# Miniprotein binders against Peptidase M20 domain-containing protein C757.05c, part 10

Target 1, 375 residues: Peptidase M20 domain-containing protein C757.05c, of Schizosaccharomyces pombe (o74916)
Amino acid sequence: GPLNFGYLSWGQHSILEQDSVQLISHQSLLPAGDNLISLHKSLVEIESLGGNEVNVSDFLKSYLESKGLTVELQRVSSNPTVRDNVYAYLGSQRNTKVVLTSHIDTVNPFLPYYIEGDKIHGRGSCDAKSSVAAQIFAMLELMSEGKVQEGDLSLLFVVGEEIDGIGMKTVANKLNADWEVAIFGEPTENKLGVGHKGNFRFDVYAHGKACHSGYPQEGFSAIEFLLRQCVKLMDTDLPKSKLLGPSTINIGTIEGGAAANILAAEAKAEVFIRVAEDIETIRDIAEDLFDTEHSEIKVIQYSPPQYLDYDIPGMDTVVLAYATDIPYLSDRKMKIYLFGPGSIREAHGPNEYVTFSQLFEGLNGYKRMVMYNLR

## First folded at step 10 (miniprotein)

Design k07 (from h01 with F27L M30W)
Fold by ESMFold2-Fast, scan of step 10:
Structure k07 (fold): chain B 375 residues (1-375), chain A 89 residues (1-89)
Amino acid sequence: as target 1 above (375 residues)
Amino acid sequence: DKVEIEVTYNGRTYEYYFETPEKAIRLIKWLLRRIAKRGAKEVTITVTSEDPEELERLAEEIKEALEKLGYKSVEITVEGNKVTITAKE
């Protein structure tokens, strides 16, 4: 990487850095929600850990209504706490050609908002309140520019992405709104996602018969059985995708037995497969190996890989290893894009951040994607 | 040399890479049984290998497996180090 501003003159690059610094200084002095940075700050400062999103949903309803949008709160759950998805559009047309969508829940623990240099820190500052803020201002700027009208564009912000997808599942089953294009916000470093691997997580329980290890013919080792089957799985070549790469197998834990001199009566393994292609065949392989006379399988997670649209000229692309809410809408006949500011590598950690430049680039990216799909 | 196998059914193509022909045969025979049970009326399998004897053996075993699963038409096309097998009900 090149040296930072202050120690090396950059010509063209230094102009962008000076513009970013000037915009940061100006925007940090404005009231909450009046610009991209103050809206992002307001969102990050509202705690919205999974299950406790009510305050950020209520804030978004009030904010978006104040900007002239029609806003619906879709009830996802009421007990133990109220949880609402937020759906916003122009006028009375609930169905729009394009929807910009992101999640508003964050992972624990909550981290306070603060700025350090070019970095804006806080829980959800990157994942995914950066996308939320950028998508909102994409709509507001396009409205101000006269480039979108009733039926063109909507905003959808959902709860519960980080845990079980309950918000988007509720959208898929009950919102009763149709789109031709969905643009999902997640940290992609402002590159178009080409797809992401699926997840197949299962537990294996193996059963044997305990006996004195000096007389193994009197029993059956659950550990020996489980190890041999796990080796067979690890030695299996799984389907590979040209876009997503290989499927990967991880035996995350293995446990069992009571003592070195006793054949194990029970053993357990936790298996996590990142699926590049053909999840059904991979499940059949797992069931053949582990659903036997001596073992059973418990499926914990089963979500297929997703292939996305990335046909927008001049935008960079990226392959993503993490899961999103996209699978819940994948059966619909629509284009699906994945794009957003920040890096997933900075998400979920103690030092989560997004940069000012990434926020503004994300805003411009969403505007570009919307206009391309309204052409 | 690695064996590359592509399986196409219901408009989708699946890619597999193997270091040994034994692993390739085992997985592909399993997959073909599952595809047939799912009711696929047409399956196309492409095998690529730099070993001509390995290529011929894999093609023969795949053809036999498809015939045993009830595909009435099994056509084999050879082009260099690549064999394409098309099976129809």
Scores: ipSAE 0.013, ipTM 0.496, lowest interface PAE 8.1, mean pLDDT 85

Design k09 (from h01 with F18W K23S)
Fold by ESMFold2-Fast, scan of step 10:
Structure k09 (fold): chain B 375 residues (1-375), chain A 89 residues (1-89)
Amino acid sequence: as target 1 above (375 residues)
Amino acid sequence: DKVEIEVTYNGRTYEYYWETPESAIRFIKMLLRRIAKRGAKEVTITVTSEDPEELERLAEEIKEALEKLGYKSVEITVEGNKVTITAKE
């Protein structure tokens, strides 16, 4: 044929079929102007580490107002920095049938935005600015298509999910808006979450009496006491959930003492339990082991396991091993879904990413979920 | 061997499962101490296992634990691969 024997003339442009398809595919995923990918890029490039979300909240207010939405900033805290939740809706009707919600804070450290092959890297590119961008464009496309009107759909973006849930706690207690359906965005690989484990995190402080280690009868080792109680906890077999699987126990840190030849006067452990069943009995076990003459327990997180709605036809389901802000709204009589692009397994790490295809599939998924609940 | 246990006290039923009988009994003994501490006058425990020898062992250990906690009436009913233990103060 015209390129017999593989020889090419000087100045000829040769492209492998695979490279040509890849280039065309990328061009179709990255249209010119204001689009899903450019919004996602803008969000990821704005640093919003937990406690420092002010710039991303301000960006979202301006962006969403520029698209014709009414936007409220709900003050969560003012000191040491301003922290605002973002609530957006059409017109003047604050209560909507469906709310799309995600968190806008990220974990440390900040990682810059960059693209490598089919992957979009950056801190929060997956968890959860992928969900934020996809939810915003679901709203914008449904508006453009005439499929949503005042009272149908709102957007809620919260601070502080990755630390203590303060943003959603403030929503639950003070926003004074009601919904029939909430769709939470988190990396679920674009599958409907059926449920997730609860969180029980606590600190243990153990107290002893320092003395010369050669005469241990003159004192009491806080370290020895704490280690023995931690072993008893780790040897405790927690029940399994038929839907959620086993509870897991992690002693994340342990510290104490002054020197090898001195009995430790003080010791501390940080404990994190992912709870599948019966958080109350697990707390009783922890208090029995650690609320003693020689130690006290400080509860940091106490969130029961959650069971979710997954009744949307034709969507795949998944059991999730991580906790979300859902518990703060669980007392409300509403449908709660959990769905979003990307994998939680890639979140929080040094190589966090979401793919182009996952972002567009997420957008389509949110549109489908909204329309199903507005039927 | 999968072990399934249902515990009913104070009008609420709690469902649990474990891969081994040893794991089940350690947790259940702790749970029973908590239930007794909460002042429950009546406790019903249903144990399901495909291993008849382990089912019998679990039932006897649960009965012994309940008796040690001060429950004066402990009745065991066997129905195939299930044992129901009812304890009253």
Scores: ipSAE 0.019, ipTM 0.521, lowest interface PAE 7.4, mean pLDDT 85

Design k12 (from h01 with Y9W L31F)
Fold by ESMFold2-Fast, scan of step 10:
Structure k12 (fold): chain B 375 residues (1-375), chain A 89 residues (1-89)
Amino acid sequence: as target 1 above (375 residues)
Amino acid sequence: DKVEIEVTWNGRTYEYYFETPEKAIRFIKMFLRRIAKRGAKEVTITVTSEDPEELERLAEEIKEALEKLGYKSVEITVEGNKVTITAKE
């Protein structure tokens, strides 16, 4: 026959046969109308922009209790709105060998839930409510199959990941629960994360003495001093990681002075370093250059690179270029995995989505990771 | 890059690239001081340069820095465009 060119640019497509088979298979494990896709839909339809997560926390408490789990709401803050982390487990044993954890807050702006072909669109549909839904169904299926018992597995859903990490910080400091293995959910295209770069952000304040620029010997230029030190920093090769690549330096802002004919009395720079290796040596370099008789350094962020566990047989790996809540638990003696449906490249944008196949593959991946760590 | 320095200690390897020997020496002296303070009992440094005279100068400066930091055994092996320096307490 003749060549057929599609004219469909705006229309919805039917779900691929493979995705439909997977959907029907998963639906058979639960009561009618309660399945992975319907849970994901419910989560995405509940607006939970950072700072306004109360409705999704309350939904999760009610939903998980209806499935026979013990649920705790950990109060993170009450003003301007109530913000709660959700911690769920079987019976009365709060400490579990494995915890599945994801964040429930989303970035601005809210985007409505809709389906287009094999893609499920909506804010948080990928980052990270895909992981939340898949992790919940991993637990529910393992419970139904008799493969997990009290003390084996818990769920932890946190607020505030996309802004300041306040939810996981509150867990680290106040939840008082212990795990041997944490499985963090983030969009990794259902591959095991091997690690991500750290963050070292600091401000530099340089001090000089104003004078007429025609008589520079009467003063000291804060701008000239700061520029020369910044050039020395940029000319310094920082540690490189075989897994994560090079550390990078960004002088994000620089400001100072009053007029072209006056030596600058004050100058400021904001510096952001993405750290591949050895954050301590990088900090020592920064302090050597900027903690002087003419300048001071103010550390704003100091988070080392994260190296993760990826020893699950038969699972692919990926190097990540984004930050997570993992650093807040990294000092604990535990295995840490990072894995989840969807691509971070699709997150935060106006067309955020996850596919039906990615959700089901994510569910199966979490089940596999849990069982491997309970072996 | 004109000079490449690789430092291995406690099973970890750090790689650095420099346009000049002077930049390389300034950085590595600071790096070695920090790892020594962290209790590094053994460190291996590999220096790569296309200039044999620069390579010899770099090796000597690094050896002197290590000796000043208290490493008693500093052994140098030269092989082509590379010098490997192994220092022990």
Scores: ipSAE 0.000, ipTM 0.353, lowest interface PAE 11.0, mean pLDDT 84

Design k13 (from h01 with Y9R Y14W)
Fold by ESMFold2-Fast, scan of step 10:
Structure k13 (fold): chain B 375 residues (1-375), chain A 89 residues (1-89)
Amino acid sequence: as target 1 above (375 residues)
Amino acid sequence: DKVEIEVTRNGRTWEYYFETPEKAIRFIKMLLRRIAKRGAKEVTITVTSEDPEELERLAEEIKEALEKLGYKSVEITVEGNKVTITAKE
């Protein structure tokens, strides 16, 4: 049947009149879970801080089964709490041409759900329960319209994106389902991501020999060595990308020594490089500078840049500065899109929100992306 | 970007962009050491520059670096504002 939409009201009608031009569609919040806005509300009100996603996974299984979907809970971990990915599809065909996927965990602290004007506030209201709700309703609307059938479209909601990617890592290694197209949900302001920079984070430990600074020939300064090598790194042109821009180097911390009159026996730096292109060459540069007779390197993060598909006609594009779960599926021969409502600039902060118009635009965007890839 | 360098090794191509020829040659010498260390038997480098004298200098520096790394055959082909250097072990 046809979908039911209405006008959403907050207090006085005069307040709604001021913001009405920003509303693309209207929807009642009653009954719970019956429409995009009430589903989003239900998701946001369920606390799902990283490590404690069990209640939102259980909710999604029950909700999606109530809508006629086959649902699997994929166990990611059981200790200290149960953590499950949610995989849903039509009928018995586990492999689908297109999968819509988002994460269901949120960052600390939990923030309560509330509406103010055109903004819907709450932890995860933007990152990424906006994408979850919009993807679910894209599936439900396409089903009701007779536009998708068994084998066309699935939903995959994962735990642990904000911490270590354990949910998607478990999918990559153990779900045993294949797709031709994956559409990842993250706050992109309803624009297609063209790619995002990779992360190369490492620590450098430099070793010298302490001695009286008036007789430096009797020792070796770890600080002087480390500073000279860091300057060489900062003077090195790193690979850059036409799409992603330049790689950037940040020496976030530097420490060492005991006193001004003693050559430093030890020094340490923490380095973070945002990688636009060729992470392997950048690592070899770092190893040439810092894996020496006088120093060693400890790699903390090593994630290559991601280049995405953005070939959908009429959709705007954006370059992203944040990391996603995409790298865990990047070795598969599939199209990968990144798209979702809201702005990452408001995510993780105390004022996280998504707007009503962004949610409905996101829903329409996902429907468009799915239909384009099923053409 | 004043200088563009394209490197093809083991069937894959990477593009690099530099504001100066000096930065380009410093980077490419470092990259070539990595390529040699990884045992690449063949490497192709394409350099694009609007300055013919800079292009000739870059090509010669790259050729010398490849020869010092043990590549036995180093061929240079010039086409307009581009130089292609093919090195084989």
Scores: ipSAE 0.011, ipTM 0.459, lowest interface PAE 9.2, mean pLDDT 84

